# Miniprotein binders against Protein PET54 (PET54), part 1

No score or structure here was measured in a lab: all are predicted.

Target 1, 293 residues: Protein PET54 (PET54), of Saccharomyces cerevisiae (p10834)
Amino acid sequence: MKASSKAIKLVLDHLKSTGRVLGSVESGNSATISEKTASVNKQQQLQEKKPSVLQYRSYNPYLVKEDFLSILPENLYKKRGQFTNELDFQLMKVRDPKYFQFKDQYYLFFNDYNSLTEYIKLTKHSRINKIRVKMTPLAQPLPTLLTKLQRYSKNLYNAFRSSEQYFEGLNEKVDVSGEFTTNQLRSILDSVEEIENKSVLVWNIPTKLRSHDILNYFWFYNIRSSFKIYWDDEMKRNLRFISFENSHDAYRFKRNYHGLLAKELLTLSEKGDAADYSLEMDDSKILIEHLSE
Below, numbering starts at 1 at the first letter of every chain, in headers, positions and changes, except where a header shows other numbers.
F, E and O are the ipSAE of ESMFold2-Fast, ESMFold2 and OpenDDE, as the mean of both directions, binder to target and target to binder. V2 is 0.75 times the mean of E and O plus 0.25 times the DockQ between their complexes.
Where letters were taken out, [cut] stands.
Atom coordinates printed by the task and the answers are left out, and those that the model quotes come from them; centres of patches stay.

## First folded at step 7 (miniprotein; from L2c with T5R E12R Q73K)

Design L3h
Fold by ESMFold2, look of step 9:
Structure L3h (fold): chain B 293 residues (1-293), chain A 102 residues (1-102)
Amino acid sequence: as target 1 above (293 residues)
Amino acid sequence: SDEVRYLLERARFLLLYAEWLIRFAEYLADQGDYETAIELFNEALEILEKALDLLDQARKKAEELGDPSLAEKIRDLMKEAREKLEEAEELIQRAEQMLKEK
């Protein structure tokens, strides 16, 4: 509960740090124009507040929150007691909203601007995996980040439900009604994490295996949805989204099948087919990414 | 228009796959699995060359349609993709050297 209140305050602090639009003056029809101008200026001022979000660019998609905590000096001094929440943050791995691919960056959402500033100072000479960290404030306004996050969240939710919802939803307008609360951010992040824990991206499942073939062969996994989000017939490469009813099935699926030759899966899925079709398949490996890892 | 959009969508998808391959291959090389890393780097090169071919087709079509702004944006994408291809080639050479020294 306290974390929810702090998240709301972080958004509000960001909104309040912005300045007034310079040079606005009244003209004819001034009462209506003044109200509209004041409303626009209010929203603009609220969105110009100093950010409580840090951006970290990295090609490494396997960083977790502990990687960002372990570079704090207090980590060593705090091992014997409970680690304080004074510099706590929520970590987000940034993925594109269509293919759910890592975008070479992370966001760190802090409770307040002072925490953000202190984190920068404490880590400016630190390294993650021998690479000097460069933590920067968010390069885009918070409302822009929220819009992108809602687009990602909607597309992911739609994919979790069905292929039809995913594809139909790709072109739908995301309705950000001008609500820019910390509670909305936290709700989106929590929902995304829940779905990511139950989902995998799979490269190179043989293209002739349809969703029903996948469901039939993997019946002992509780698969919720499975479909190709993209494929290229010439290169014979594809990306499939598979979601499960629980996170341990997503984990087990990756553990059991990552690195399997695609043609071997095709043989297993066709059970007892003695026809030699392996000559037509390339030697691609099935490569699996668990979205929560 | 639709043809250019289709070519660009295919190219963008291939670029995403190549980037994924490169990131995973770099991770494997960092863990000492140079043989698998080299395999993935080489696949990334193959994918990048195809992406560049699609981008070149899209650029030519944009010029034929009289959209030089779009053609310039595609040209910038091709430059970025070529730089990624050169970086992948360097990564392959480094990984091959590390494998031989091992």
Scores: ipSAE 0.363, ipTM 0.731, lowest interface PAE 3.4, mean pLDDT 75
Fold by OpenDDE base, look of step 9:
Structure L3h (fold): chain B 293 residues (1-293), chain A 102 residues (1-102)
Amino acid sequence: as target 1 above (293 residues)
Amino acid sequence: SDEVRYLLERARFLLLYAEWLIRFAEYLADQGDYETAIELFNEALEILEKALDLLDQARKKAEELGDPSLAEKIRDLMKEAREKLEEAEELIQRAEQMLKEK
């Protein structure tokens, strides 16, 4: 009980603290700033900060930092767990800010552009899981990325609380005050880690299992919340968010139900008349994404 | 229009689901279950084709409504969906080859 409340509070306090950098623009009304100083300030060309973020596209949702370290020449003859990282980068899995699913992308955050450039040079001919490495500097502005991450964090926090808070919070503005920093990134990622560890996305839960029935059906799991995020009634498909009171239940839930046929799940619930309703959904596999994996 | 919005939301759902099918099929292929991987890749192709049809309908309606900016955004989504379809076809061919080698 106490630990979950603390993490939620940390996320809230972080979301509130990012809003409080109201830099007091001192309205210094001093009119008389002489014409001469106008010339020098033009040459602060906003040197477009050279991108320090590398984008990697992959359908593999299970890549970890070690996979990106393994392709460095310094690690060529090392085993997993012995990899070194001289260039120092942070790996981020890109998730959808609204639907939380993996977006077939990873970002590598380097301290500077030189480190990014060196990483590209060192990895240019490498392969990750037999796939040729093709990494590109991130073209989107860092403030846009930060906005997306803040939206993700807020929406995930709301989803972890309730369906109502999730749907109401989707339309709320995220105030992005400040420059994108590696520290802000780390703080956002750290703020959601506990929630991610307790949260899964589930495709193809049979529509017969309503949100209120899920807790009773999965009685052996300490489910905190369960609701449909997205659905298509014609295709009889749905994406559900399920959160747990502990990460172990989230892990077990994925392990036990990922890859099962939806019809197999129904036969476990209905003792009797499972035979006749071969709905098109029933041949579908249950797909589970654990947000920390 | 509400109709264009509805078509776009449905298409986005289908794109999202197709992406998941592709990833799960790749996982199964990595586990050596190439048969089931090919089935899921084929389902992903059908879903992507349906998404493209919905997007094309949405595009036509956006053009009829005189919203060229919306029509262009829809064309961009259609391009992304086609790129995913081509990638899924390449993954099928690889899985079929791996199945023959097993």
Scores: ipSAE 0.333, ipTM 0.684, lowest interface PAE 1.7, mean pLDDT 80

## First folded at step 9 (miniprotein; from L3h with L16F E19Q)

Design N6
Fold by ESMFold2, look of step 9:
Structure N6 (fold): chain B 293 residues (1-293), chain A 102 residues (1-102)
Amino acid sequence: as target 1 above (293 residues)
Amino acid sequence: SDEVRYLLERARFLLFYAQWLIRFAEYLADQGDYETAIELFNEALEILEKALDLLDQARKKAEELGDPSLAEKIRDLMKEAREKLEEAEELIQRAEQMLKEK
């Protein structure tokens, strides 16, 4: 019986981390909340040269901003408006710029270093999902960080447009022209979020499905682009990028197909003896990542 | 350099896949589907073992090229991959025990 109590606790921790990603990012009618703020303080000018960024390492890809806010002392958490300049931050799930895969870490972007330091102090003994937090300041200068984020943003934008642009753009130099400012950083993060809301990564869609087969099979979805981003001939695994005209389609695509056997999409293999040599791929499950989760 | 980059890219791809296999398997285990979860955990082990082999090849090539700094970075990646492998083994044992109790 003790095993069931432990399993229930683990499920609740998992659901809290995943539920906020699904409900907060996709269904939030807050696209109009992004307001410009004027930079008037000399401290603001200083911070535009270097980011105040905390790194948090975690294998859990479903953490949301609330997970990082809820570990603050209750008074500060409930009085968020009084500490808007001090403890507010933008959360970023760090993804690989080529495969868009979660890199087991998050960045918390603060307005200034004092806010970053206060956050560390206030959360030093806190836990997220029973794991003691260890927040580490990121040592990267703003130009280096902006260049990395621009690479990710460019690759994602290209993938959203077409297979050809994605692959042609992989080796193009990233140009972060102009000043290295917090406004540029925020702009990049906002534009990335918009595209991530409409995009999924799908493991193991059968390689025999051609691009037109994908569009025809999933005709109920307004698919904008779909292509294999990577495939491994030896291990017989592939990753496909699929983007949609709207975020609701991305959400329900994952809901409807995540975890299904890959061969259920084929309505099955063409050959008997030849199929035996590739059964490993046919028995794989479809795994779907909604990028805004 | 080109060969090391290719090996590292393949290994990183496989590590990403193994991680999602583990996450989905954990979800299934939380839902009580321990049989399927164990299948996915075992697939993750096979993928992680291949990724470790690729990383080891990359490390040896980096040493051959006289780049000990790169070789040490690869050793760190291998340590991370072994930690994921050990995690998967622990999850398999736990799932097998839960299956017996079911």
Scores: ipSAE 0.587, ipTM 0.828, lowest interface PAE 1.5, mean pLDDT 76
Fold by OpenDDE base, look of step 9:
Structure N6 (fold): chain B 293 residues (1-293), chain A 102 residues (1-102)
Amino acid sequence: as target 1 above (293 residues)
Amino acid sequence: SDEVRYLLERARFLLFYAQWLIRFAEYLADQGDYETAIELFNEALEILEKALDLLDQARKKAEELGDPSLAEKIRDLMKEAREKLEEAEELIQRAEQMLKEK
């Protein structure tokens, strides 16, 4: 009980601390406008901050930092777990800020552009899981990435609390204060790690299992929250968020139900009214994404 | 408009589902269950086609509203969806070949 409240508080305190506009508007006095106009023009070349983020597109949702380290020449003969990281990058799995799903891409955040270019140079001919490495500098501004990540963090935090907080929070503005730093990135990622470890996305849970019935149906799991994020009645598809009080239950839930037919899940409930299921939904696979994977 | 937003949200959802089906089908194919993999790839194709239709409707409405920037963003999503469709078709062909060789 006590540990979960601390992590939640850290996320909230982080989301609140980023809202402190330390905009002390120093009321700088009206002093003499005239001559110094000419020299200031050269330095306001906003040095387009050279991209320090690499994008890697992959359909594999299970890549970890070690997979990106393994392809460095220094690690060629090392075993997994012995890899060195001289270039010091942060890996981020790209998830949708609203639906939390993996977006078939990873970002590698480097401290500077030189580290990024060195990594490209060292890995240019390498392969990850037999696939040729094709990494591209991310053209998106860092503030835009920070906004997306803050939105993800906020929405995930709200989802972990309740359906009501999730849906209400979707319309709230995210205040993005300050410069994007690798430390801020790490702080946001660290803040959601515990929630991600306890959270799954579930496709195709039978619609007859209402959100309130799920807790009773899955009585052997300590479910914290469960609700539909999205549903399509025409396609008979739905996406549900389920959070657990512990990561072990989230893992077990995926392991036990991932890949099952929706009809198989219903037959596990002794409620014998299996007959009135529309055939089309029953042949759908239950697909489960664990947010920490 | 609210309608364009709705169409885009629905299309994005379908794109996510199709991606998940493709990933799971690839996993099944890697396990040697090519029959089930092909079924799931075909379901993914149908979903991607539906997503493209919704995106095209959204594009037309964005053009009617005089929002060329939104129409461009929708065209980019349509391109991504078509690339996924082509990939899924290639994966089906590979799975069908592997099924014949088994």
Scores: ipSAE 0.562, ipTM 0.823, lowest interface PAE 1.0, mean pLDDT 82

## First folded at step 13 (miniprotein; from N6 with Y6R Y27E E87L M98K)

Design U2
Fold by ESMFold2, look of step 13:
Structure U2 (fold): chain B 293 residues (1-293), chain A 102 residues (1-102)
Amino acid sequence: as target 1 above (293 residues)
Amino acid sequence: SDEVRRLLERARFLLFYAQWLIRFAEELADQGDYETAIELFNEALEILEKALDLLDQARKKAEELGDPSLAEKIRDLMKEAREKLELAEELIQRAEQKLKEK
């Protein structure tokens, strides 16, 4: 039962089609709305509440929700050990919509402003990894954030499907439909997490290794999609997106190849000519990011 | 406009690559491999200098086109790149100090 994987595909396909993704889901729900709408309307109003957003800037891409909870006073941890009480928030790592690279910042999405202000007060003098915490309310309008997040989600799903879908979709307009509600945020974050778990970004796989060479060399992995996102002719550097049919393959791919010298990949390939290549020594290292981290 | 976009795209790519060089170098320094870490930090400096050169070219073109909003966005990117360059230089000094103490 892969309901989460099918749900992700359906959400992304609807976001892609005509900008009526919310309408498609809402029209089905609207047809089902019962006559007892007063309780449902209250629930919908609370679920459609606008999130309050804190920005945290950091060069560290490995921060997780626990890092932001552990700086709260110890008595809050002992109160019942639940994250979902008064200080519940959703953590988002901010990535570039085109290259999927970490943007040196995180957003914390709170259900209301009181929760946001209480978090600021409680963490005012705390440190994460010896760096004093500076939590800042969002400087940009929420519609701009929604546009970037939807573009990221669309580009990532397209890359997961194929290089053609990714490149064709780069310049498509993203429809900002209504408000950036807490429920819309949860839906988008859940859907991209599924794809991120199965995807890696790889710097410096040698240019000599074509797409078919990649599949042949990495035959022990169930690769779903692999292509260069960008390459620099002068600096001889490139970035490749690789997705897998399962998250275990993404994890072990990073474990096996992160930090490997690019030349070592060529010497493990039967196409490598060690004599000719040794004259031009390639000291570049293969650097790998598993998007789920 | 087309030239400015090309310069900006290339500069953004190089900035992301420099970020990863710094991260990996920090991993190596944390493991005690200061020599390799210094090599990677120095590569990051070279990449950042190239990115700054591309951004400066893009800024000049944006000013020639009479687009002050674009020129200011490019200056913000240049500030970010200079901050990363300072960080890499500081990390090199610390790694060199650790290597000399051996």
Scores: ipSAE 0.676, ipTM 0.866, lowest interface PAE 1.1, mean pLDDT 77
Fold by OpenDDE base, look of step 14:
Structure U2 (fold): chain B 293 residues (1-293), chain A 102 residues (1-102)
Amino acid sequence: as target 1 above (293 residues)
Amino acid sequence: SDEVRRLLERARFLLFYAQWLIRFAEELADQGDYETAIELFNEALEILEKALDLLDQARKKAEELGDPSLAEKIRDLMKEAREKLELAEELIQRAEQKLKEK
């Protein structure tokens, strides 16, 4: 129970630290700090901070940091778990900020441009899962990336709370205050990790199951939140977000229901008069994405 | 326009659904269920075609509105949809080959 409150508090404190909550104007006194006109024209050349982020496009959603380490020459003869990381980078799976789905890409965050350049050099001819490695420096400015990540974090946090907070929060501006730092990135990623471990995306849950009905139907799972993110009435398809109080329930939920026919899920509920199944959804497979996988 | 936004949201939904169908079909193919995998890949193709149609409609409307930046973003999504179509076609061919080898 106590750990969930700390992660929530960290996200809130981070959202508060980036959001100027207009705290009370303490009327701090007008101390006349003297006009020392030290004209240090340090033209800090805005050295266009050379990109320190690599983009890797892949349809494989299950790549981990070790897969990107395994392709380094120093690791060629090493087993998994023995890989060295002299270049030190952070891996980020790119998810949609609104729908939370994997976007067929990864980012590698390096400490500096030299480390990024060395990694490109060392991996230029390497393969991941038999696919030739093609990594490109991310052309997107770091502040824009941070804004997208903050939006993802905020939307995921809101979704983890309720449908109402999710939908209301979608229209809110994300204020990106301050310089982008690798530490801020790490802090945002760390803040969502617990939520991701407890959250699943679910396709094709029968529309007859309302959010309340889902909680009752899946009573063996400690479900925190369940709602439709998106639905298409013409295609009769829907995407739902389901969050759990623990990661074990999220994992079990995926394991037990991923790949089932939507009709099979309804037949397991003794309550459904079989008669009014819209035939078109019945043959649809329930597909489940665990956000930590 | 609200209409362009709605078309784009629907197209994105279809792109994501098709992506999941492809992934699940790959899982089935890896388990040796090539028949069901091929069916799901074909469903993914049909969905991707619908997504492309919606994106093309959105593109035309964005051009009519005089928003070239929006039209470019839509073209990028159309590229993503085509890349997924090509992937699904390759995966079908591979599954069909494996089915013939059984």
Scores: ipSAE 0.681, ipTM 0.874, lowest interface PAE 0.8, mean pLDDT 83

